VHH binders against Glyceraldehyde dehydrogenase medium chain (cutB). Designs and how they scored, part 16

Target 1, 281 residues: Glyceraldehyde dehydrogenase medium chain (cutB), of Sulfolobus acidocaldarius (q4j6m6)
Amino acid sequence: MYPPEFSYVRAESLQEALKFLEGNDNTRPLAGGQSLIPMLKLRVLSPDYILDINRLNELNYVKTSLNGVSIGALTRYHDILSNDIVKSKVPLMHHATRTIGDMQVRNMGTIGGAISNADPASDMPVVLTALNATIILSSASGSRSVKALDFFKGPFTTDTNKGELVTQIEVPVLDGYKTVYKKVVRRAGDYALASVALAIKLKGNEIEDIKLAYGGVHDKPFRAMEVEKNVIGKKLNDDLVKDIASKVSSQINPPSDHRGSSWYRREVVKVLTMKAFKEVA
Key: E = the ipSAE of ESMFold2; O = the ipSAE of OpenDDE; V2 = 0.75 times the mean of E and O plus 0.25 times the DockQ between their complexes.

## First folded at step 7 (VHH)

Design a63 (framework vhh_7d4b_2; at its last look DockQ between E and O 0.51; V2 from the best seeds 0.00; counts 0 for: pae E 7.5 > 2, unsure alone 64.3 < 65)
Fold by ESMFold2, look of step 10:
Order: structure tokens, then C-alpha cells, then sequence
Structure a63 (fold): chain B 281 residues (1-281), chain A 124 residues (1-124)
């Protein structure tokens, strides 16, 4: 009988984890457990090592910072959902977290694991892209920061180099913005067919600033930057929202799969866009 | 009805090149991620590379990065893997696979259809 193709290793400190990653190629970190363990059982991933980092309690926190809110990479969705700092200062993240799976999934999933997995339909990457959050990558030799707009490179692909681990997310606090997160799913708790994250600052009915990102409709979270720039200073009304929806729909390349066709997802994006703007108007 | 047929495998010496092809039928090819996997004797199947639908975004396993190039021609419903600077470690059966962007959860696979595979052997 063939033995298992990988070795399981558990780190008890961040330093141990980073040294292991530096010294051992083809290592997959394990944070939380929901998506990685089933993927290994279904043999979608074939690392030489699984490095369990779940004991790194130093990466489990939510606190205020000079630039907004700092969240440790091993912070569970359940803890994010129930956190008063997130509820009050980052409502977009709070609302999106409520849509993630059932209670057991939220108890096991971590923000660092979700963004490192980088599923194009995942909720948290869309939120971080809308906010252009800062992602901190640590290695045995130091750390660096990457903006969310630069971090997600494609399906299941991030700007993480060999030996690096996501350790912290810094999220800006957008005073004066109204925010909404919406998604369409085939079944409750599933990943989205399409999703939208909107943060908008209005002066009267005129758009002062806007951040608009979509999930499930591109190879990575799609930030509608051209549309955002073109609507600054315009009055928010039904005609403008229809124009925004049409322009975004023309700029995406959604896939087809068993949940929905590419053409269906384009139509869903139009509807989601209109619903998101109606909620903040 | 979905069919994926690999071709272009063979026996080559180290340092040489091969080009694999995957002919696809029975679905709208341009709408789907496509990938190459390989399985060496006694080892688990591993992802080699994949390519996103019409945008062309790509991923490569570290072991092949810089040596292999994945591409697709949506007008011909064909995916390719150009394999340069081949090493004995690249010896494996190479499989074409159709991807699904939405599922890493317990209830679904990352890739839903697979070809029969084509053998690549790199030896002196």
C-alpha cells in the first residue's frame, strides 16, 4: 500500500512557521480547516508538507490602529462577525461576513485563509478589494505590505512569495460612507454566482466618492475603477444607476458553470448593482 | 458529451521540449478555466498549470514555472502546454481538466471533467 504523499507539521510559534516555510519547498499552510482539508481528501492539492498554523494565537485579534482596523490573519469569521470594532467601523465587512456559510463554517474559517485561498467567488476578497485593504506578508527575513488591488492575481493565486505567510490585514475606516454587500447564490450559504461590494460617500445626492467591487464575475475580485471615476460629481438617480450597471456588465468576463451561465451572471450583475445603489440611496 | 482529448506526449531526452494539446468539445470552451495536471508513478495527481477563460490569466506550479507555458486558442477549442527544458522529474501522465470557478467547498470538485491523459517520459 502506498503511504500518504504529504507530511503534516504543526508550528507552535510564528517564528517556527516562518523558518519552516523558508526551509521547505512545496509547503501549504493550514489555517482554519474548512476548505483545505476537504481539498486534500479530494486530492485537488498535492503539497509535500501541510504546515498547521492554527496554534499561532498571536495572529488572532481585532484592534484599532492609526490607519483603521488591524485584523490578525487567524481571526475566525465568527469572531469578526461578533466584533464591536468591525460592526461599528467596518460595516461592509460585518455584513459580508454574515453571508458566509453556516455557523460551523464561520467558526472554522479565518480571514487569512480565505484571502490566501483567493477563490474568485469568495466574499472576503471582494470586501478587501473594495476597501483596498493592506495585507501584511511575513517571512523569516522580514515583512512587507501589499494592497488588496495588487494581492489577488487570479483564481487561487496571490502575490504571496515562497516563505511568506499572510499575518495581518489592515482595513481603512471610511467615515461618512454608506456601504452594502449583496450576493446572489443558488443555495443559501453557497459561494456567490455574483456579488457586489459598494461604499459610497454622497454630498446631497451627488457622488463625492465611490468604491465598487464585484465577485464571481472575473478571475479575481473586479474593481470597477473606470466607472467609479466617471461618476464622481454626478447626481445619483435611477438613470445613472442603470448606466453604471450596463457599463460594469460590459467590462466583466464571468465564467459558466453548473450554477449559472456567463450571460446569466451578466444579468445578475445588472440587478445586483441596481439593488445595491437602491439600498444606499 | 463533454470530451477532453490530450495529445503530444512522448519520450524525450532531458533538456528537450514537447507541446501537449487538449482538444475540447461539448461545451462553450471560452467560458471555462482549463488546467493541466500530472501524475507520476506512485504519486498523487498534482496541478501543473491552469488558464482562466477569455482573460488568459495563468497559474504555474513552482516546479515548472519559467519552463512551461500554458495557452489556449478559444477559436479552436484547444488548450496547450509548451514544456521546455524537460527534466526526468517531469515524467508523468499529463491530464487536461475543465475547471469550475466557484467550488472549494465540501460538496464539489475544483475540476469536473478530465481527459484520459497522455504519457510524457523524460529519460536518457
Amino acid sequence: as target 1 above (281 residues)
Amino acid sequence: QVQLVESGGGVVQPGRSLRLSCAASGFTFSDYYMGWYRQAPGKQRELVAYIYGSSGSTYYADSVKGRFTISRDNSKNTMYLQMNSLKPEDTAVYYCARGDTLWTGFKSDYFDYWGQGTQVTVSS
Scores: ipSAE 0.013, ipTM 0.429, lowest interface PAE 7.5, mean pLDDT 82
Fold by ESMFold2-Fast, scan of step 7:
Formats: structure tokens, C-alpha cells, sequence
Structure a63 (fold): chain B 281 residues (1-281), chain A 124 residues (1-124)
């Protein structure tokens, strides 16, 4: 048993960080505090360099913009939870953040770290998929934008290219929607066995618009786009909700692991779907 | 009873290719993440690649991206690692593993079953 052999590099500016990433393969950005999970990953993945970007205060912000709400990639979960703009304009994200870990996890974890890691059971990727948020990727040569629906490619796999870093997330504001975030966990604060993010706009009893995404039950956050398209214009009732639950359960591809079987996750999704719709009815 | 059996290791010259196979039994293969780890002399065990169940979504360590390809045949309960453009630094014992929680828990929970390993040596 040996300790990992890597070099620790601390960036003092975004430009320095991006230049380093461009010139050095097998570099892992560290976008959280010193925590057990990043250290365990370092032993598993054996990077040549750890690039500490935690000093980049320019990436820790929440502000309103013409496109909605802009959130810097180094914004901590604790800061998101306590932010009045997020609470008032993006209640789905506020509700989801409340379910994340304990105080220490929220003080150390960042939104950019969560989406860059792309764990299929993580809460933030599910929220961003439901909202179809825009992710800004920066490199030494410039920046580009990718929608959340196109960003998450599979477990721990994103649209990030060599030399790129997630720097900002742009979240649309949904006027007139009711939102719900629910998850089932084996232990409180843990990553979900299954989770659901729902944003729904009703005209009386009729579904005017709907956004429905799931975590922990597919290779990446699952957006139920076919179900969404098929239920717009229909009246919300118990039979429709049961049909939605059944269809989603048949479309996901949940893993089996020590927390739960594939079969169990399909059943949990049905229950979560019914509970989420009951809360907005 | 879960079993994972690796094959395909050997000694090759730099720049050559090698294909590893992992035959799995004792569980519903298509429901699990499957992956390859390697351990070189005097170094930590590192994750090389993994592949999701029926979707085939993949992950690669930066050191092997563009050179290695992981694949699976769920009908044969078999996973493969195609290794191209081999380098001396790829010399290691390669392990087939069944994924459990990956990065959602503690390191000990990431992979719950391992094969015996197969030696890959890249030298002149």
C-alpha cells in the first residue's frame, strides 16, 4: 500500500487554471474543499496533477440576468440554499439543495463540482436536466455553451473537452409553474435510490406545460420527454398520474447495487411520481 | 456465486495492441456497471474504464482516452478492453470488476467483486 504520487497545483486565476489544463493531461480539477470523496477518487483514478481551483472567487456568485439566473461554478451548496434569488426564482433548485447531505457536505460541495462529476444519482444534474439549464464551458481559447440535456453523456461522463472547465450555469426562471423535488434514500442525506424533479404549469385542471426528470434510475439524469409531450393538453387526474408512473417506470434503465435492485428502483419511481403529482394537485 | 475471469494478457512491444476479455457468471450481468482496473508495481490501483449495463455508456481515465475501448456483450455475459498504441507505462495487472456504488459512497463500496487479474507487459 502506497500513497498516490501526484503533484498539487493551486491556480490563482481562471486564466492560469485554463492554461494549465490545456498543457497538462491527466489533471483533475478540485472544485470543493478537502473532502473524503475527492481523496478516494484520487486513489482510484491516479491523476498526475490535482488542480485546486477553490481560490477562484470570481466563480462564486448568484445573479439575475436576461437569461434567468446565472450561478458561478464554485458556488457552494450552502450559499445556494441560503440565496434569496434561488429561493424566489428557482424554487426547484432550492428544494433539491435542502436534501443534499449534511452541513459539512453543503459547506464544501459546489454546483460545478456536482455537474462535472456527473453522478447519475446526484441531485443537481437532475434539477438542471428538468430545467434544461445552460452550462458554460471555458478554455484558454474561449467559451461555449451546452444545454443540460446534451451535457450529461453517461455515468461520470460529460460533454467537457480537454482543456475545458465548467465556469457557469444559466437557469431559466419558470413563471406560473409549481415545482416538486422528492427522493428516496437508504440513509438521510445520501445520494438517491431514485429522485424526481417536477415543474408543471396548469390551466385549471389541464396541463399547459410539464418538465419531468429522474435521478438514480438511468445512466444519466432521465428527462421523460415523450411522456411530457403526450400529456400536454390533458386533464390532470389519478388515472393520468398512474399512466405517467407506469410509462416512466418502463422507460428507465436503473442499476442494481447494494442500495437497491433494478426492479426495486422501477417500483420506487412509480411511488415517487404519484407523490410528486399529488403535491401539485 | 459471482465469478469474474480475465483472459487476453501477455507481453507485447510498444505500439502494439492487446484485447482483454472478462467472462462473468452468477448474476444478472446487464444490470451492473462493469469496469477494468489496473495496478502497476509500486503504484495504487487505478480505474481504467467502465461501461454501463444495457446502454453501453462508457468512462475512460485520461491516461487511456483515445487508445483503449471498453465494450460488452450482455448476451454472452462478457466485457472487453481493446488496448491500442500500448506504452511501457501501461504495464500492469489488469482486473475485471463488477460495479456497486461507484463514486456515490466509500472507496470500498465502488466495486464489490473482482477477478484474479491478468498481466500485461509492454516492453522491447
Amino acid sequence: as target 1 above (281 residues)
Amino acid sequence: QVQLVESGGGVVQPGRSLRLSCAASGFTFSDYYMGWYRQAPGKQRELVAYIYGSSGSTYYADSVKGRFTISRDNSKNTMYLQMNSLKPEDTAVYYCARGDTLWTGFKSDYFDYWGQGTQVTVSS
Scores: ipSAE 0.267, ipTM 0.637, lowest interface PAE 4.4, mean pLDDT 84
Fold by OpenDDE, look of step 10:
Parts: C-alpha cells; structure tokens; sequence
Structure a63 (fold): chain B 281 residues (1-281), chain A 124 residues (1-124)
C-alpha cells in the first residue's frame, strides 16, 4: 500500500518543531522513519503533516545525569549501541539494542521514534519499562515527565498529548543488578515474537530487587509487577524460576497471528523466562 | 475457514448514527486484533479503528476520534462499530478485518482476512 497524502515539513530546531506541533494537531514527527513509514504505508496513520525532526541535533546525545543516564530522543540505535555510557551504566539497553533490526534499522532508528510509536513488539519500550525509565515530553509551553509504565497506553498509543514531542529519556542506573534481554524472532532482525527484559539484584542467594518486563506478548510492554513483589526476599532457585515463568505466562495476553498462537507465545515466554534467569544466576 | 461478515450499513443523514457489526467465524476470535477499514470513492482504503482481543485496547483514526467506538463481544464472535455524528466524509464501504499482528516490523500487511464490506452513505 501507498502512504496517505500528507504535507512534509522539516524543522531546523526544537523550537520550530514544537511551534509547528502546537499549531497543527494532526502531525506525526519523523525521526528516522523506521517505525513511522511502515505505519503510513499500511494506512494505520493518516496524518496531515509529517514533521521531519532529523535536523534537531540538540536531541541527539547520551550523557550522565544526576539520576542516571539521559538520552536524547533523536539518538540513533547505532549510537546507543556504541556509546560507552550506555554500555557501562545501562547494560540492559546495550544488549537489547544489539538485537534491534539490522544495520540499516540501527543506523536510522531512534529511541524517541521507537517509543513514540509504541509497537507492542518493539524492544526499547520493554527495556525502558523494565528500567522504570522516565520519558520527557516537550511542548511549546513546557515539558513534563512520564514514567515508562504510564507512557505506554496500548498498541501504538502513548501518553502524548497533541503538541507534545518526546525529547528525552531518563534511564536510572541499576547498581548491583544483573541484566538480561532475550527475545525470540522468526527471522533475524525481525520484531520479537516474545521478549524478556530482566534486571535482578541479589543479596547472596536471595532476590533483593527484580524488574521483569515482556514484549510482544501483550498490548503494551508487560511488567510482571505482582510477580516482582512476590519474589522479593525469596531464594533464587529452579523451582522459583519455574513458578515465575508459569505465573507470567498465565498473566500475559498475547495475540494469535501468523507468527504464532497465543498459546505458543505463552510457552515461549516460559522458556525465555527460564533462560533469562539462568543467565543471571 | 475464516469468515467475516459485515452488517448494519445504510443511508443516513448527517448527524445520525449507525452501528456496524462484524460476525466472525473459523478462528479463535478473542485471540486476534480486529479492525475496521473504510474505502471512500476514489480514495484508498484507510484504517478506521482496531481493537485488541481481550484487553479492550483500541485505536482510532484521527478523523473518527470522539465519534466512533469500536467494541467486541467475544462470546458472540462479533465486533461492532458505533458511528455517531456521521458526516458526509464518512461515506464509504466499511470493511471488517482480522488482524495478523499489528506490529510494524517490516511487514506490509497487518490484516489477513477481510469481509465483503458494507456500504455507509451519509447524505442530506
């Protein structure tokens, strides 16, 4: 399918972009197009305007912040992957990014574009959800912050108001955590059939803290919050892991499609969960 | 075999309401995204709305937000589109579709089965 008719506008600065968004409600920002273009082609989106924000270099950065790591929305996956700050301070993101798409996708895709698109199978939303990241949204009138858990509302739906643009992601540094990102794909570089992001902090053999999120198996990133709460203070062992896997599998709501049935995805999640825990044990 | 059958279309005046139904069979209805497309004369088919299997998550085209409501009754294997405050520009053939994942990836199709369509005409 061909994309719907739209007007193409290029912004040269953040200020210009935000001003345009303020005055034009049916506008979709374009940052790399790796997520947006397919949506247009499939007529999922029909904006009046495509706002190209690729010139906004001020949104391309990775830096250490007071609360962890700040990442500009226009930062490309390739840059995230090669960034030493991300590698050292946000290893979960680093590992996940390695699995995202192919070289072209990583070169063009942006973190802001990905999360704004809120594809249920997308990797980065799962990572950010697991890490309790904060999304910064900017408008002509100011900025606000939203936690990842509250930012993703459903398939291709975010807590983004008209006139707002994702400008920055704040990622906490998880000291003392072991992290794992795993996913199952049908083809290399494809979106996940199912994915798991695990961050766990152990005190001896006991779980001190845990973050567990899944992708591709729900209408949005699934945070296994009940399971997380329940396993705190417990000894990490095979039986516990099996129990975790079983509970998560029963709580998710994966769809059926040509890639796999709901049942199959539930089974995949069990396996993924067990494998993830094995790597951090 | 998978079947989707639309009903409820018709001719109405602007401002009026219609309710479309899509009866599904041949698959586990609750496991799939379902959606409505429409195609107006001389225009390409466009997504109107879709709904997830059991979560209630919905998506609407900007042109119909606030006016249309997509819903489903999994016990009846039926999806609905409540169309309120209809406008002449809503005139189109409306199609029911089963979602074959709505994940963007690099796929060229999000829906794998379609109904025959039902005509909706809004005119004074």
Amino acid sequence: as target 1 above (281 residues)
Amino acid sequence: QVQLVESGGGVVQPGRSLRLSCAASGFTFSDYYMGWYRQAPGKQRELVAYIYGSSGSTYYADSVKGRFTISRDNSKNTMYLQMNSLKPEDTAVYYCARGDTLWTGFKSDYFDYWGQGTQVTVSS
Scores: ipSAE 0.490, ipTM 0.768, lowest interface PAE 1.1, mean pLDDT 91
ESMFold2, look of step 8: ipSAE 0.006; ipTM 0.358
ESMFold2 (binder alone), look of step 8: mean pLDDT 81; pTM 0.826
OpenDDE, look of step 8: ipSAE 0.432; ipTM 0.746
ESMFold2 (binder alone), look of step 10: mean pLDDT 80; pTM 0.814

Design a64 (from r15 with G32D H52Y Y55D D101E; framework vhh_rezetamig_d1)
Fold by ESMFold2-Fast, scan of step 7:
Structure a64 (fold): chain B 281 residues (1-281), chain A 125 residues (1-125)
Amino acid sequence: as target 1 above (281 residues)
Amino acid sequence: QLQLQESGPGLVKPSETLSLTCTVSGGSISSDDYYWGWIRQPPGKGLEWIGYIYDSGSTYYNPSLENRVTISVDTSKNQFSLKLSSVTAADTAVYYCARGETLWTGFKSDYFDYRGQGTLVTVSS
């Protein structure tokens, strides 16, 4: 076992996992392994305990309700990709999941693992931010709900309190919306250098509603709420799309790192924005 | 009986590419139940993950090293290799090759469960 400086604990039930989290400070849940294991090996997270929750099959599900789709935190990407409910009712998530890694990554990765890790370049946090999905956090004493817009606080930082575990994601069904997910990566299957998630509802050529979120271009998924507010009621045309692209590009605060410069990410955001709108026109 | 052995130069000049090979004996690389990778330990510091590869050729790299790292696998030779470009003195470390087992517990998880003895690489002119 590597690295030896943490203790590895496997939970046999959700109740056991929640009790362990309540009683043991500096515990990191392991749900999948792709995002958490690399970060742990880098010692970015520095936990005393790794709590393996992969045996909690009660958290592996996709079910529909009258008002949306409920997805258990341990649902694998490959299960999301192959699920007809997600494909028909949450096409934005289906499209984004197709861009995640290869077969091995999708077989290992869980939606809850991605959400809990909160990598700014990760695909699922961007999708959930665009949809403003509801994240269910459970503890030994009960559960609470947090909207995605309030859940992601910064890089690798979430609204999760001590003793809490992400157990479910509730995504709304957006009837009458067209959706697009696009990203630029350095290598196929990598986390995005920049990404865009767009959900738009048109009444003729007029924007009735819009949801616009970006990944890789801020310290957390960026929801362009001011731009959204300003374009509702306007007619969709090339000039408006160019204005949207320019305004978003000026509002983001992208990093300069080994994956791309701040300037490059701002330019990529303009191009991605224009391509996304062209696809829904 | 599984053995992993690092090989490559112990000295690399700044700006050059570090090339290391891991030879696997007593087991086969050709399995999707395992991943193979590289970790390092700079003097006086903790262990740092570099990246890993599956037998399919799919790779995952440490984000801080991603632009400089290439890991490749050669199943016919039962080897996998690391190339780290544009090295600096900060890349001086003991480099280990390692195997991780994909855990199936309802869902997959992974970790490194075996590593080689390590090889010291010094970056110096």
Scores: ipSAE 0.000, ipTM 0.131, lowest interface PAE 17.7, mean pLDDT 80

Design a7 (from r15 with G32D H52Y Y55E; framework vhh_rezetamig_d1)
Fold by ESMFold2-Fast, scan of step 7:
Structure a7 (fold): chain B 281 residues (1-281), chain A 125 residues (1-125)
Amino acid sequence: as target 1 above (281 residues)
Amino acid sequence: QLQLQESGPGLVKPSETLSLTCTVSGGSISSDDYYWGWIRQPPGKGLEWIGYIYESGSTYYNPSLENRVTISVDTSKNQFSLKLSSVTAADTAVYYCARGDTLWTGFKSDYFDYRGQGTLVTVSS
């Protein structure tokens, strides 16, 4: 059978992009990325169309909203890192973005691209899971909202339906919380072997509220919800932190590799957990 | 320049393990700029991503296949491999090894910038 030809289409507006996706089901949207040409020449994706959405500047923004901070899906990591609203109102995201790659990666990478790809080792899905941010999915027929806890279904698997694009992320502002983002990598800027996102609100030495999420150690970002529920109202001390570390380590399902067994990654999670809590104590 | 070549048996019996190797030339598997993986195309169907591996050895698998898939890397031979256990007739497909770029910010895990020529694997008794 002769393979079908494919066409490159560039959208000039969000409405044009959404209408195109609605009418053409074998379409691959492209946002960011290094090069489209090798993929098309090798026909790896075998799409009928590649829809380039990189020119949708209306999706590149950071603004304060009623629900917190609104971030357009095509906002580059570099723009997030340098943005005063993110730095002041969402320090967890600011700290995580500082750990992403180098200047070239941050100039090319978009928050919406990272979220849509849903790589378990990626930094931004972990941050959004800790914050339980709201993800806006748009189609030609309208938009819908999904919480990050419901959006990430597994490795590279999201709640996105055919004809939909991630267009915006709504991040809550957590007043009075201390936040920490840490990861272990083979070299600076790499995808995490394990990562932790912590947001904690203390009343004296007592935990008033806590959000705890991990990356690289499960099939999707892992939110330690049972641990969170069980430690609210307890006094933060070394014994509690060790108990938290042990419980999280037993609940994750990390991948195996030649440099680190699942056992090793469980031990790394314990160390990361203890280091994160040390920064908020 | 960069060339990826699949090798392995063209015929596998139902319930057995399919084993394929990808040999990389003109580039090094030891680069952390890239990840390496497998995709397949059953007759008359679209491409299906199987899984990928990073230089670190970390692996990520398609959830629909994860219970049967193992991907490993041998940097000394500049090769990576696929093992797919408990095969059935539904696993009959052209199998491709592929390279992905970690700078790629696309929407799909199957965004690979290079692939091999492909090898047909038939599952039949």
Scores: ipSAE 0.000, ipTM 0.174, lowest interface PAE 16.6, mean pLDDT 80

## First folded at step 10 (VHH; framework vhh_7d4b_2)

Design b1 (from a63 with T104F; at its last look DockQ between E and O 0.44; V2 from the best seeds 0.00; counts 0 for: pae E 9.7 > 2, grease 25.2 > 24.2)
Fold by OpenDDE, look of step 10:
Structure b1 (fold): chain B 281 residues (1-281), chain A 124 residues (1-124)
Amino acid sequence: as target 1 above (281 residues)
Amino acid sequence: QVQLVESGGGVVQPGRSLRLSCAASGFTFSDYYMGWYRQAPGKQRELVAYIYGSSGSTYYADSVKGRFTISRDNSKNTMYLQMNSLKPEDTAVYYCARGDTLWFGFKSDYFDYWGQGTQVTVSS
């Protein structure tokens, strides 16, 4: 299937991009195109304009901030993967990025593009959800911030208004946490059949804090908020992990498709959860 | 076997409304994304909207946002498309489809089963 007809516009600066978005409501930004192009081909999207923002170098960065790490929306996965700040301060993102796609995807795909696309099986949205990241949205009139939990609204749906562009992601540094990202794929480089992002802080063998998010098993990144609350202060042991896995499995709502049934995905999530906890134990 | 049967199409004047129905059988309806496609004369088939099984999450093509509403009744194994404020450009054969998830954006996903379609004509 071929993409619908659209006009192609290239912006040379953020200001130019935002100005264009302000004046043209039916516009889709194009960065790496790894998420957007398939959607166009499927004619899921029918924009009047494709706004190429690949020239916006000002949105390509990783830097330490007061509250963690700031990442520009146009930062490519390969840069995220090789970035020492990410490795040291956001290891969950580092490990997850390593599993994203193939070399081409990592070279072209951007963090902003990925989260703006909001594919339920995408890895980065799960990571950001687990980390309680903040997404910065900019428009010609200003900027606002949205928590990852509130940013993803559903399949391919975000809390992005017309005229807005994801410009920055702010990621907290989780000191003292152990982190794991795991996913199950049918083939290497594919989107996850199911994924788990785990960040856990222990006092001895008791859970002091925990962040638990899943991908590919819900209409958006699934944060196991109820489970997280219930396990605080409990001793981390095999029985608890099994209970966590069981509860999460019962709370998610995975679809059935040719890759696997809803039931199968629920079972995968159990195993995946147990494996994740084993790695941080 | 999987079956999808559309109904509710017809000829209407611009600004009017139609409601399409799709009766599904042969699979666990609630586990699947369901969607509507349409194909206008001389144009490629395009996605109109889809809806997830149990969450109620929906997605709409830009061209129909605010005018069309996709819904489903899992107890009846039926999906609906409420089409309001119809325009001549909405004229097409509308197809019901079972989704093989639209996820995995790096790889083109597809719908694996289709109905025979129902004609919708919007003309003065």
Scores: ipSAE 0.352, ipTM 0.703, lowest interface PAE 1.7, mean pLDDT 90
Fold by ESMFold2, look of step 10:
Structure b1 (fold): chain B 281 residues (1-281), chain A 124 residues (1-124)
Amino acid sequence: as target 1 above (281 residues)
Amino acid sequence: QVQLVESGGGVVQPGRSLRLSCAASGFTFSDYYMGWYRQAPGKQRELVAYIYGSSGSTYYADSVKGRFTISRDNSKNTMYLQMNSLKPEDTAVYYCARGDTLWFGFKSDYFDYWGQGTQVTVSS
């Protein structure tokens, strides 16, 4: 096999990075502790250029906004985990970030890198899908926004056009919701065999609104929208939760791989669903 | 034993079509996403297209989007690549590969099995 041939380029500003991406095909951005370097050594990726964007400090921030919380794409998991705005206003994201263990720590991952990679078992894409966060894509010619429900297209596939870079994530603040993130892994810190993100608003014991998303069990983060719609107005109880778990299990498309069989993942989804609702009930 | 066998390659003129097939055995085909890769002489392997499970979620490289169509028949354990409007730049050995979603995390292996390849040559 031929060794990879690429040129290394470092951008000192966002505009430099975007102009480079516009003018140079087959360019792979490098941010944080992403697993890009191992991928290059395996000859799975063969970019002509590696564009190092680690010095774009303008993309490293967490700020409140009228619509929610704005997070720069190069914000590290460590900074998200320790951020008081995220802890208080987006607890679902904070709790999911705590589950990102030794693999992410060794690579010092970023939120933008995680969602751009779009691994079906990754934690942050599941959280953003549950929240239906807004993802900002920037290019040399401008920017556009896309909702998380439309952003993840399949395994390692996103709604990014040539020359675009994820630059910002906007997450809503869900007043009055209880939130839970749960996952099952083979090893602490690994990507999930299955995961669930739940945000639920109760009026008494009646479901006023619900957002239910799963990871590791579909070709992209799975939002159980039909189930969500069908349970609005119903009383939350053990029988309803068992029915929800069964219906979600029948709607997912889990893989078989070294982590577990598709049958096992369907069973894990049922248990995770039950545990998530138990925590909020 | 996992086996992936490509067929349907050949020599064709620009603008013509070919259909590649990948016959799979030794695993539960419907549970895995599958991909087509190609390697031109002196170049590295590049992803052409992939298709996930029975749902039909697909990806195409920009160079083939609109011209190539990936599909699968899970009842026959076969993946296909319909290649229309072929160009000289499409000349390569085409490989089918089995994906493993775990391998894209922090492991060094992204696809665990590859076929022997089938040659596609587009020239006039």
Scores: ipSAE 0.006, ipTM 0.397, lowest interface PAE 9.7, mean pLDDT 81
ESMFold2 (binder alone), look of step 10: mean pLDDT 81; pTM 0.827

Design b2 (from a63 with T104Y; at its last look DockQ between E and O 0.50; V2 from the best seeds 0.00; counts 0 for: pae E 9.6 > 2)
Fold by ESMFold2, look of step 10:
Structure b2 (fold): chain B 281 residues (1-281), chain A 124 residues (1-124)
Amino acid sequence: as target 1 above (281 residues)
Amino acid sequence: QVQLVESGGGVVQPGRSLRLSCAASGFTFSDYYMGWYRQAPGKQRELVAYIYGSSGSTYYADSVKGRFTISRDNSKNTMYLQMNSLKPEDTAVYYCARGDTLWYGFKSDYFDYWGQGTQVTVSS
């Protein structure tokens, strides 16, 4: 079937894009093109306007900041994967980016597009939730910030207001943490059936701090905060990891579909959790 | 075997309210996204709202946000659409649809089963 009729508009500056969004209801920003194009073809989205922001080069950057790493929303996955600042200071993000699609997808997809789309199985939202990154939303009237834990509201749903555009992501640097990102895919090149992002800081074998988030198994990235709190101060060993895996599996809300049942995804989460902890300990 | 049956449509005046129901059978209801679509005369079908499994996370089209509320009762295998402050532009056939959880594709797999629709007419 053909996409619904819409008007295509390309912005040449951030201010032009924000003024357009302020003045034109029912406008969908286009950054990259991966998830939006299929949704238009299936008429899931019916915007009056597609606002192409791909030329906003001022939103394409990775740089250090006082308290972390600042990433412009139009920074491509390819550029994140090859960036030395991300590799050294945010290895969790680097490893997750390596698992995203094929190379063509990485060349076309952007971090801002991925988090604005908020697909529950998308990798970057899981990473940002584990790190509780800060997301900057800009409008013609100004800017505001939202933590990742508050930004993702459900499937394809974010805390974005009318006229706002994600322009920057600020990611904390977690000194002394070991990190791992793992996922299971049903079909090669697809988003995850289930994924886990783990960042853990150990003092000896004792857990000093832990950040544990999952994708593909809830309506939004799932942060296992109760489990995290309950394991602080405990010694990391195989029995504890089995307990963590069981508790997380009982707390998630995975879907069923033709490719995997809710029950199957709970079992996958157990295995994935144990593999993630084996890699860091 | 999958069945979706809408009810609750009718003719109402502008500013009034209406509640739609979708009775579902033949699948594990709580595991699936459920959605409401509508098609006005001479217009293309459009997504109105959807609701995720047992958590109840929701999405609304901008045209209905703040006026419509989607909900579900998983114990009764039923989805609802509470439609407040109805306007003439809300006139359409409303369809219940089951979402698929194949999140890496949107073709027929995103919403794979549809009801027959229920008419909502908002006229003075």
Scores: ipSAE 0.006, ipTM 0.372, lowest interface PAE 9.6, mean pLDDT 82
Fold by OpenDDE, look of step 10:
Structure b2 (fold): chain B 281 residues (1-281), chain A 124 residues (1-124)
Amino acid sequence: as target 1 above (281 residues)
Amino acid sequence: QVQLVESGGGVVQPGRSLRLSCAASGFTFSDYYMGWYRQAPGKQRELVAYIYGSSGSTYYADSVKGRFTISRDNSKNTMYLQMNSLKPEDTAVYYCARGDTLWYGFKSDYFDYWGQGTQVTVSS
């Protein structure tokens, strides 16, 4: 399929981009294009304008901030993967990024593009959800922040308003946490059949804090909030992990498709959960 | 076997409404994404909307946002498309489709079963 007719506009600065978005409601930003182009081809999107923002270098960065790590929306996966700040301060993101797509995807895909696309099976949204990251949205009139949990609204749906652009992601540094990202794919480089992002802080053998998020098994990243609350203060053991896995499996709502049934995905999630906990134990 | 049967199409004047139905059988309806496609004369088939299995999460093409509403009744194994404020450009054959996992790299093959389609004509 071919994309609908649209006008192509290239912005040279963030200010220019935001001004354009303000004046043109039916505009889609284009960064890496890994998600946008296929959607255009399918004519799911029919924008009047494609706004190329690849020239916005000011949105390409990783830096330490007061509250953790700030990542520009146009930062490519390959840069995230090689970034020492990410490796040291956000290991969950580092590990997850290693699993994202192939080299082409990592070279072209951006963190902002990925989360703006809000694919339920995408890895980065799961990571950010687990870390309780904050997404910064900018417009010509200003900026606002949204927690990852509130940013993802459903399949390919975000809290982004017209005229807004994801410009920055703020990721907290989780000191003292062990983190694991695991996913099951049919083929290397594919999107996850199911994924799990786990961050856990232990005091001795007791769970002091835990963040548990899943991808590919719900209409958006699934944060196991109830489970998280219930396991605080409990001793981490095999029985607890099994219970966690069982509860999560019962709470998610994975679809069926040619890759696997809903039931199968529920079983996969159990296994993934157990494996993830095994790695942090 | 999987079967999808559309109904509710017809000829209407601009600004009017139609409601399409898709009756599904042969699979666990609630487990699957369901969607509507349309193909206008001389144009490629395009995704109109889809709806998640049990959560009710929906997605719409830009061209129909605010006018069309996709819904489903899992108890009846039926998906619906409420089409309001119809325009001549909405004229097409509308197809019901069962969806596989919709990934960020949208492909037509993510829908594995299709209905025969129902004609919707919007003309003054």
Scores: ipSAE 0.283, ipTM 0.664, lowest interface PAE 2.2, mean pLDDT 90
ESMFold2 (binder alone), look of step 10: mean pLDDT 81; pTM 0.825

